# VH-VL binders against Large ribosomal subunit protein bL20c (rpl20), part 11

Target 1, 123 residues: Large ribosomal subunit protein bL20c (rpl20), of Euglena gracilis (p07133)
Amino acid sequence: TRIKNNGISKKKRKRKISKMKGWVGGHSKLFRTGNQQLMKARHYAFYDRKKKKNLNKTLWITRINGGLKYYLTINEKYNIFVSFLRKTKTYVNKKLLSEINVRDSKSFSHLSKPIMKSTGINL

## First folded at step 2 (VH-VL)

Design z04 (framework fv_zigakibart)
Fold by ESMFold2-Fast, scan of step 2:
Structure z04 (fold): chain C 123 residues (1-123), chain A 120 residues (1-120), chain B 107 residues (1-107)
Amino acid sequence: as target 1 above (123 residues)
Amino acid sequence: QVQLVQSGAEVKKPGASVKVSCKASGYTFTSYAMHWVRQAPGQGLEWMGYINAGNGNTKYNEKFKGKATMTSDTSASTAYMELSSLRSDDTAVYYCARTEYWGDYAFDIWGQGTTVTVSS
Amino acid sequence: DIVMTQSPSTLSASVGDRVTITCKASQSISSWVAWYQQKPGKAPKLLISKASSLESGVPSRFSGSGSGTEFTLTISSLQPDDFATYFCQQYNSYPLTFGQGTKLEIK
């Protein structure tokens, strides 16, 4: 699961990133699967509210998606993105993260989109 | 100050088990992975596995599957590594070391090490 | 598994010397290499991460370089407290693996 996946090795991550970059038609399918897992997690958290860990992730996603993100600068979006990954312990390839250019909204959107799609956050 | 403090040296008989602890302080325990690395006398470093302190998920080096068990206690900010069915070749210094999930996966902070001696 | 091979296994040098240690990976690991220093009876200490990023508090005489399969640790002017064993480590893929170590000794 992508929303819980923070233990993958760098070689495995680089291999996956290479696949994402090289597989034009496969990108949507790969991230659609991740998004489905996130939707399932939201469904379970809704029905199993006593599990604090699952509720915390859902709460963070809800707050980010429901916030004032449409008024945010690219740097603010980057800061929220990084904070979300840290707080939810969502694994992100360090190379990919280091390549995100906070000065360029196109580069940020392009590189972060697969992760946002798999985690369900919208920035 | 970020610090990892390990339990004291152990001397065990072959066939026994041993549980080493690693107490974390100075950072958010559940935001990092805790790895275990061993070093046999006069030899190099060998990675054993890690535990995600936040959710308890583990990843083992295949060589240590069924031999080592990693656990953690969030309320105590302590990670544990248990070795079962000890043999003489398990004699080593065992280290805990942390990594960030989305940051640098180099081991920036290490415990002082726990010497485990298996004698027959 | 990715095999990390260090050369030399033992290196004799004098204070003030420029010292170079090489680490070779059995397959490409991009820049995901760390270098550690270990003194007798002590835990390893992180010196360099991501092949060339100097860890905070580590003297500037230490530097790292390389990418792919060949990596180098350099000490530009050796000091007495630099005599230790040095290990490279790849963190590109699991299982994580270390080089066999290079023992830096007084000439």
Scores: ipSAE 0.007, ipTM 0.539, lowest interface PAE 12.9, mean pLDDT 77

Design z05 (framework fv_zigakibart)
Fold by ESMFold2-Fast, scan of step 2:
Structure z05 (fold): chain C 123 residues (1-123), chain A 121 residues (1-121), chain B 107 residues (1-107)
Amino acid sequence: as target 1 above (123 residues)
Amino acid sequence: QVQLVQSGAEVKKPGASVKVSCKASGYTFTSYAMHWVRQAPGQGLEWMGYINAGNGNTKYNEKFKGKATMTSDTSASTAYMELSSLRSDDTAVYYCAREGYYDFWSGFDYWGQGTTVTVSS
Amino acid sequence: DIVMTQSPSTLSASVGDRVTITCKASQSISSWVAWYQQKPGKAPKLLISKASSLESGVPSRFSGSGSGTEFTLTISSLQPDDFATYFCQQYNSYPLTFGQGTKLEIK
C-alpha cells in the first residue's frame, strides 16, 4: 500500500536528489566533516526509538517518508531501501538490488520505482 | 551472507611494516564504511579509523595518524590497513568491521575474524 | 575524547539470573551507544545499537536502556551461552571509543 507516497514527497525527493548532485566528487559533508554529523542526521531522519519493536509496514513507511532525509547520499538511500526490504521481508531479485546500487540518481529512481510504488516509500 | 575475511597472522620485527587485508562479500562493498579496531592482549577495543569504501576518504584516530594507512580496492571488495614502523606495543589483534546503516542507528554489524600481529625482537 | 567507563569490570552470575552492566560517558552522547559481546578468540558481535535497538538474531533476553551519559545492558535470564566479555561503544563523536569491558563469568 502507497497511501503515504504523495506528490509532495515525490517533489521533495527530486529536489533532494538534485541537492546530492552537489556532493559528487568528494563534496559530501557527511563523510568529509566527520561521523558526528552523519549520526546526528540519522537521529533527525527518524524518531528516537527506545526499544526495538516489530513495527508494522505502515509505521516504517511513515517514518522513512517523514524523516529529515535531505542529507542522505545515494549509497545511504540504497542502504535504507535494502534495510526496509529486509525488515518487512519483501522479496527482491539480487540482480535488481545490485543494479540499483549506483551513484546515478536517475538509475536508482528508475530501477526502484516498482518496489517503492508497491511499498509507498520515497527515497 | 555477509562475510569479512581477514589475512592470516603476522610476526614482524621492530621497525618493519605490515599490511592487513579484509575481503568483503555478500553485500555492496561501496555502500558501507569499513572501520579498523585493535585489541592488545588481555585489553579492550581501540578504534583506529575508517575508510569510506565508496569514495576512498579516510578518517583516523589522531593516535594512529602517520602510523596507520587505510586503503581499499573496489574491484576486489577488499579493505587494507598498513602499520609502519612497528613497535612492541603494536602487538594486537586487528579487526575490520562494517559500519551498519540499518535504521541509521547501527553500530558495527559485521566483523572480520581478526588478524594477530606480533612484534618481536 | 569521550571516555566510556564500564562497571563492573567482572561479574559472577548463575544461569537464570538477571544481570545488569552499566556504562557511563564523560559527556552527553545522546543515544549513540552500541553494545558488543565477545567470546574468547572471537571477534565482537553487535547486540544493541542506538542504546536500545536490538540487533536482528539477538535473543530477546538482551535489552539496553539509557540516554545522555548513563547506559545499561540487561540480560533478563542468563543462559550458558551468555558468559562472555561485554563492551559498550559510543559513536556520537570522533574518535569512537569503547568501555574497558565487563567479563561475565560463571558463579
Scores: ipSAE 0.000, ipTM 0.536, lowest interface PAE 11.5, mean pLDDT 76

Design z06 (framework fv_zigakibart)
Fold by ESMFold2-Fast, scan of step 2:
Structure z06 (fold): chain C 123 residues (1-123), chain A 117 residues (1-117), chain B 107 residues (1-107)
Amino acid sequence: as target 1 above (123 residues)
Amino acid sequence: QVQLVQSGAEVKKPGASVKVSCKASGYTFTDYTMHWVRQAPGQGLEWMGYINPYSDYTKYNEKFKGKATMTSDTSASTAYMELSSLRSDDTAVYYCARGLYEYFDYWGQGTTVTVSS
Amino acid sequence: DIVMTQSPSTLSASVGDRVTITCKASQDISSYVAWYQQKPGKAPKLLISDASSLESGVPSRFSGSGSGTEFTLTISSLQPDDFATYFCQQYDSYPWTFGQGTKLEIK
């Protein structure tokens, strides 16, 4: 167990994901949508990694941009998106953490639908 | 209450096929991946692959490509795993497990598949 | 494939003991490790994820630590309900792989 600051952000992220699971099929649509987005993003990140590894044809670039329009959409999901980017070993700068740009067309289609539904914004 | 209920034990001859079902309840079926893990008698756990019920995307462990087929029926909240060309070393308990990211928070009770002549 | 090696394979202990089991990865997996408990005839149960994050409902006597290639699961004061087989799992790269298991038996 981690008691020092070194584990705080990860522990908070895990608690937020746990709350999302607890509300699946219940009260919190926002948490359900965030969970679906993160799971799909991780799913397609691994899919893209496999395609790039096996076919050497697909390039996946994920970044989050601090534009106000996208910030409002992502802000409440910021911690889970940071978790996703860390897991994919993608370079992340805090100025880039408010917008997701996906170059894989299939992955983008599946990922963008929940985001567009929550704000009406196309990322 | 999250629950995964698997089909009953099966006894098959070498060369046959078997299809195991896993019925989910207590959560939104399409929000989580469904993984399959087997355990041979007295042995450890072996990950076979997963299906995403929302997209029907499947990811297989290379060892099981061409041998295992994973499908799902979203209207019935049921996942399926079919093994073809059974061999004696396919004798194992087969588990379905719910994936939250890459680890498994809920497991089915297991389905024993025995391949014997 | 990433190979996960657990030690010891079998551990005998008494109620109240502090027990530690180790899991070593064949390459750096950061903190992408989960721990499971399996009782005879039952499915595995998730205890810990991300090397050290305790799953909801799991007693606080369980703890995990480690990063990179060496990880440990510790039970601070063994209870009768804890006699089981424990498995580690890596999820850094496909295919996901498990350790061979550590069987914790009553002394």
Scores: ipSAE 0.000, ipTM 0.535, lowest interface PAE 14.6, mean pLDDT 71

Design z07 (framework fv_zigakibart)
Fold by ESMFold2-Fast, scan of step 2:
Structure z07 (fold): chain C 123 residues (1-123), chain A 119 residues (1-119), chain B 107 residues (1-107)
Amino acid sequence: as target 1 above (123 residues)
Amino acid sequence: QVQLVQSGAEVKKPGASVKVSCKASGYTFTDYTMHWVRQAPGQGLEWMGYINPYSDYTKYNEKFKGKATMTSDTSASTAYMELSSLRSDDTAVYYCARGGYEFWSFDYWGQGTTVTVSS
Amino acid sequence: DIVMTQSPSTLSASVGDRVTITCKASQDISSYVAWYQQKPGKAPKLLISDASSLESGVPSRFSGSGSGTEFTLTISSLQPDDFATYFCQQYDSYPWTFGQGTKLEIK
């Protein structure tokens, strides 16, 4: 019904939150798959020669990829973090997980830092 | 609003190459993986591979290694997929699709690019 | 490669019917399955991920269930807009693979 086509921003927000919460239930096995893909990505990023790229892209990649932890998309960082928590049996409040902004790596870093520090992970 | 807009239909001769583009808008291009999926006429869907636009890392389905090349241009928010040494069985609709909150479920798709390979 | 087999290949139904489509994986894929709807001449549309998580904007009459090797997509009260081809996809291991599709048509 078109009467229910109000609140487009609210529908986007609800969808995003629902997807984030759904990740915790089904993704413990993805930790191994994600780690294997990351090791390959780290290897290729380390030996990557992008001399044909424009200056803006080259500068951005160089600055952000100064540490290997920054070559990941925000989506990949979040998935690995959640998978890591499940593997180590670290029980994190779902409210904290839902506050991690997939699109904002600074917010992700700040919200996850206390747990990472206690477990020795440095994403 | 997220949109993926692909380049127009192509007709190629056997042995030629084709390069399909996929322009993204409505989200941060480097936050999500971009996947390529093809569908031959009357057939099912076949995953070809993906690119991580942040790192330029690529992962290919073994069947397409050495045949497909995936690249991206972050400044233009555009992903590319090039197929070389085209054969008649490469005739298909080629889709770009965004990896969602999970890398491998595809939440947004381009409209598709028809590639026809004939003599 | 993990083979995804859908049944039935074609399903005839009437508006208001409850329909169920099954997808079987050749090995255990836990809950790593997604369901898509495709209408003629259009790109697929994501309906469900993680076997049972409904995508935003998808009508509540769609639901998914299953784990391991057997998964189902259910439409509780079929609407005219639902006549389409449906595909399952596994994302447990590379390469990602799709079922052959189930065509839902008017009876």
Scores: ipSAE 0.007, ipTM 0.548, lowest interface PAE 12.0, mean pLDDT 72

Design z08 (framework fv_zigakibart)
Fold by ESMFold2-Fast, scan of step 2:
Structure z08 (fold): chain C 123 residues (1-123), chain A 120 residues (1-120), chain B 107 residues (1-107)
Amino acid sequence: as target 1 above (123 residues)
Amino acid sequence: QVQLVQSGAEVKKPGASVKVSCKASGYTFTDYTMHWVRQAPGQGLEWMGYINPYSDYTKYNEKFKGKATMTSDTSASTAYMELSSLRSDDTAVYYCARDYSYEWLYFDYWGQGTTVTVSS
Amino acid sequence: DIVMTQSPSTLSASVGDRVTITCKASQDISSYVAWYQQKPGKAPKLLISDASSLESGVPSRFSGSGSGTEFTLTISSLQPDDFATYFCQQYDSYPWTFGQGTKLEIK
């Protein structure tokens, strides 16, 4: 509405807008991708619980879902973080996540910060 | 058996506030998010927002920011939704709805609804 | 906001009929769609999630399909208990939005 009243230069404005637009779009897409994967993991947990096909896989999925729910309850940025890792093809071992979730949310914070900084997401 | 039981019908005058309650039973209250959805007479469903009872985290539909306030009481297993500065177009049935276990996205159990009528 | 448009708004059918209700999203929402049934004076009931996943306890005559921007709810053989209003919901992006509803009536 008042963009023309902005004192910022065209190059600065265009650069800033491009970055903001990319970040907003990236955040929405990254969040949704991670949410989809979390839903699939939860769906498989319910499926395996009913069908009892693989006890080890069910245990890992159950622990991850419990921990992810805990982190989502405390910090919904976890969805964005997990989505970002998948989008950048950065692999996170489900067994490792399960082990971390058994400990506490502080363990996750310590693990996630270096990865977010190295990949350019720092919120 | 999961149950969500809401408070009774309310009749309010324009400018008043109303607080609707939703008492949960049959599950661990802090394990699920509670959403609020309204339905005006003869109209469709409109999502208002949710509260996570474990963290007290809330997310509102932008349309309801500053209009609705969601809270919860873990000891009573009860969620609340308060509407301020009521107008005639706030006349609706207000539902609480639970997000599916570990999914956080769609509503597997609903309260019976609370009718709020705003009239002069 | 993502706009969800249902068609038809009203549908007349007889017991035993196969009926299909369509829901269209204003943008790609992958498979993040749920379907609800609402009877007069009552709260909605979840039928289907993730476009095609049948909720526990829901009769197998109900099915969902679709991805992207077009989704369908099908009832393969209508029963008397099925006359109700049906709503689709997207949960791809906040705010969650619903279709306007399809009222299924006795012919």
Scores: ipSAE 0.000, ipTM 0.526, lowest interface PAE 13.5, mean pLDDT 71

Design z09 (framework fv_zigakibart)
Fold by ESMFold2-Fast, scan of step 2:
Structure z09 (fold): chain C 123 residues (1-123), chain A 121 residues (1-121), chain B 107 residues (1-107)
Amino acid sequence: as target 1 above (123 residues)
Amino acid sequence: QVQLVQSGAEVKKPGASVKVSCKASGYTFTDYTMHWVRQAPGQGLEWMGYINPYSDYTKYNEKFKGKATMTSDTSASTAYMELSSLRSDDTAVYYCARGEYYDILTGFDYWGQGTTVTVSS
Amino acid sequence: DIVMTQSPSTLSASVGDRVTITCKASQDISSYVAWYQQKPGKAPKLLISDASSLESGVPSRFSGSGSGTEFTLTISSLQPDDFATYFCQQYDSYPWTFGQGTKLEIK
């Protein structure tokens, strides 16, 4: 299901994706995984917009923090992880991170491991 | 056309509270974050924080934590910023500005016209 | 907090001049820098993002460069409409911070 009302977000996403061209190795691989999850996040975001009563901001933060502790082996907080993603030029959002952690822990592991290596964090 | 229209100037006594509004039009309100920046007379710009209208998530500059409260009304496409316990050094022009949805900023591309808040006894 | 220091604080120039404003960050911020123009009584206007990406509708006489800790905004041939205050901003780490501003005045 594509969200017709997300034309601006789609254009912004395409601009960010274009700016990531020329990345090599882990960055390119990380981007492909993130792009797939971003598409899923857009689908679920449409559902959640109509069901805002069922949205819980605390749940998103809790799920993201759980994933960080599990995969980074450090008590890192959501904001630090988002900072890491900006440093690696990865285009993701809170919804994407939350959905990855809940629906696909393996995918979140693949996204977080390159960042962990980039920051020198070891298991 | 993208526009951010802010509420009018306010004059307040020390200890009072003020609530500034920022009405967005010309784009999907929930696709972008809304940031608040202030500028004291003759001074530079100071980032206060942002709200994500889609999730209601807020991020504050530590200096404003507990003093500023950011909220939004998605049905009205309006963001709000309330300052409590006003002091004379809160006298400034307060701006709303549009930022990235994914907390990856490439600069604030649209700004409100500013709301002058004067705190005087 | 990352401190952004601009130089000069005030610059006097004539129409047609080439002017350069420098912004220095207290730590490495890669290229996560934006430049703004502000005229008296008006909101800031975004000129450049990601250190060197010119915003749509901004005249080509404006350009940005730099990475790491030192960034520059250049106006190649100053026009009357360019006399304003210019601010740099980092968006590498929270809280996002601005330089103190450079006031560009008629000589």
Scores: ipSAE 0.005, ipTM 0.539, lowest interface PAE 12.3, mean pLDDT 72

Design z10 (framework fv_zigakibart)
Fold by ESMFold2-Fast, scan of step 2:
Structure z10 (fold): chain C 123 residues (1-123), chain A 123 residues (1-123), chain B 107 residues (1-107)
Amino acid sequence: as target 1 above (123 residues)
Amino acid sequence: QVQLVQSGAEVKKPGASVKVSCKASGYTFTDYTMHWVRQAPGQGLEWMGYINPYSDYTKYNEKFKGKATMTSDTSASTAYMELSSLRSDDTAVYYCARGYYDFWSEYYGMDVWGQGTTVTVSS
Amino acid sequence: DIVMTQSPSTLSASVGDRVTITCKASQDISSYVAWYQQKPGKAPKLLISDASSLESGVPSRFSGSGSGTEFTLTISSLQPDDFATYFCQQYDSYPWTFGQGTKLEIK
């Protein structure tokens, strides 16, 4: 869970962020793959709710995100973000969504986090 | 101490199945993905796929789809990989390895490996 | 599948030498490369991730560099413990793939 190489974690983050510069479109196959992974995590969280007393929306989303411990391309991150918006019924204007689509991963994180926070969710 | 301990060597005839176990200790089992990698005699490393013990999500290398089955038992902190319809070219050392990546975090390579399980398939 | 090609396949060197191993990807993989060391009869050991990020506990004589399609692993001053086989791995796209390995042997 912790960053292995703390001294150089910023360099690693910067390199991953730059990956988004090549992202120009959502491939339907990748979108379906992201939706399937979210469905599996959603089912797991839903079943987990039967055992736990107070599984609120924030905890559920945190568990889903934790359940998605696998390498994600920028395209997959975007697909998962869109699926998250649909799942939580969060409304985002088309201009902002388009802007996210063409920016690097740092810009994606910067733009997506305030939207998630506006729903009271801290990922 | 973080450790992955695998089951012992197996000798099987063609057409049989084999199930390799990988017991984790020294860390929270559900906080990491578990990858399976094989190495045939004199050959390089071949990635087979991974399982997320928290969500039960699996991702397979297409080559092993329908051939390998990855499962986990969170109460026992143990991951399993079963190969069916064994052929002589399945003779290899099979490794389990720990990986980490979540929605916001960086991938850190496979940092902890089991000692390997030798599977020999001979007529 | 992304093909990872290492060069050389074998490398003979002496203690104290500077050695460099190259890894080439069949397509652009940005910086999503890890390097592993494997000794005979043992499991691989992670040395470097994200092309240049040194794993905790790995000696500073190991370093990685590169981006796009060409990557290098460098050992600045070879030690006896470093004679092993080295593998690069890409994690840009599924399936994850490894290079064929470079065997570093004593001269």
Scores: ipSAE 0.014, ipTM 0.565, lowest interface PAE 7.8, mean pLDDT 75

Design z11 (framework fv_zigakibart)
Fold by ESMFold2-Fast, scan of step 2:
Structure z11 (fold): chain C 123 residues (1-123), chain A 117 residues (1-117), chain B 107 residues (1-107)
Amino acid sequence: as target 1 above (123 residues)
Amino acid sequence: QVQLVQSGAEVKKPGASVKVSCKASGYTFTSYYMHWVRQAPGQGLEWMGYINPSGDSTKYNEKFKGKATMTSDTSASTAYMELSSLRSDDTAVYYCAREIYYGMDVWGQGTTVTVSS
Amino acid sequence: DIVMTQSPSTLSASVGDRVTITCKASQDVGTAVAWYQQKPGKAPKLLISSASNRDSGVPSRFSGSGSGTEFTLTISSLQPDDFATYFCQQYESYPYTFGQGTKLEIK
């Protein structure tokens, strides 16, 4: 309605995004507009749906094993990994994880270690 | 080889509508948001909005609400942007652009829309 | 809307020069700034994202810096291929907004 005041008007979404300053990444990474956001949302949705459906669990187990098996110590516990990402509110692109795995498998292993600690698993 | 190929130039009368297409190739079309940006002759860039081709959710610049409509066709890997009630100040080059990690990394060649009376 | 203001609007330089373009946001945008290069008759090309991350294939002579409200794009040694218009963009808040552009011309 009032384009004149658009830059001054309070938009809760814009303000909320700005309030993410000081979060890991310094800007609105958690509100990213890329389609990778859909993949991340589908991961979290799959985790929630795991309580209801077995078909989705089977599909995602197959996919994650192909891309992450070599570098993920607990690859057979896909639900723990997804739960960890959900708890930390971390929006991680699967493509980015794949690129990191190729370049720096040690860093990826370090990233996955907190999952084992948070679940109380002894290695 | 990621590419975005847009439809050809259009000349329209005031009050008409125009629909610009943007055909994607070389990547999974539904995995990346598609933005629309326009540039009036000799002017800067103006963000119009984006569409998520997976589910067709959209975000518009408020200035273009009711004026622009973004859609997509997953089977054709094509995004569309339709402008209604064209005015002379809608004369511009219209670009589609793919977003990855917050940046618009691949752009279409642009579609010139001329509104003349 | 967040207003992005570039300075200078036009810059004349010679090959081999070090040039800097500044972008000022009307509000704090963190590091949510991208830089684009546009040549006449062509679509923009992404150079920098997240204020300082150079896009793949972009020459090392291009660098970005800044946070908050002031951002800088630097070309350490200007090449003939670099004469173009440069735009900054914020993506912290909707609508995404661009600077007015800086035209880099031959002296």
Scores: ipSAE 0.000, ipTM 0.527, lowest interface PAE 16.7, mean pLDDT 71

Design z12 (framework fv_zigakibart)
Fold by ESMFold2-Fast, scan of step 2:
Structure z12 (fold): chain C 123 residues (1-123), chain A 119 residues (1-119), chain B 107 residues (1-107)
Amino acid sequence: as target 1 above (123 residues)
Amino acid sequence: QVQLVQSGAEVKKPGASVKVSCKASGYTFTSYYMHWVRQAPGQGLEWMGYINPSGDSTKYNEKFKGKATMTSDTSASTAYMELSSLRSDDTAVYYCAREGLYDYWFDPWGQGTTVTVSS
Amino acid sequence: DIVMTQSPSTLSASVGDRVTITCKASQDVGTAVAWYQQKPGKAPKLLISSASNRDSGVPSRFSGSGSGTEFTLTISSLQPDDFATYFCQQYESYPYTFGQGTKLEIK
């Protein structure tokens, strides 16, 4: 009983404190590099079932680099893009993210190539 | 091939300090955060913190502030984690792990360093 | 701190079985959840990132699902190599936290 009561109280307290730490700048992963609008846009994109279906559609980039084939799925490209926006604290309108046509490989590749360079994935 | 290789097992007395190393290869060392995670015998995984080898900025789990010190040596592509004032409850396997390419999942992991604090 | 709770803590199964492991977060973590496999004496290995994205080289029998506070790892047809301990992890907010682990053992 003694150990149960102490454990339960501590867990509840830690959970509440963690939520407070996540408020504004205390949300350490995204807020260290991200901004409030980007977080909302990111969560919208990942929670939207329709967007998830589109992101699961595979677009293949075949590239010769040192004689090797390189394949990258569209979902992975989107995740890199969102991670880059978080790291650069870029303000992104939720509507703009929802309007990105992931099937348009030219537009998406053009938008994502700066991220590919910064993450070590050379275009 | 991306690889993390850690230093060997250590046995220490209470009150001593231990410094664990993690040597990286196969990628640009300064482009990824290095995380430290421990696993006590029979317990789960516990995140300790990370170091950004580009500039050596750190983020600690509050529980380990003042207890753990993370450093790096870019010329050696090696990250370090030092624990001070060791107690028996610091007995654990200590892992280094690189942040993922796209976010803060962990891939790859070092093989682990067992630290035993004798009573 | 966000508490990650796995169920069951131990699961006994046979080769060919469909196995499901659940992970519950004490607060909303979006899809910022990863799953790891750990064999005795070895470091954890990434299986799933962003709740549902299978890591390259991971067999197709492994799948992840969920968002918000409830997450599931499924092995559709268990193989002998799959008997291990599985951990979930949230990386939505500091400190990053792991579930207590689920030990998958031979029935």
Scores: ipSAE 0.000, ipTM 0.533, lowest interface PAE 13.0, mean pLDDT 72

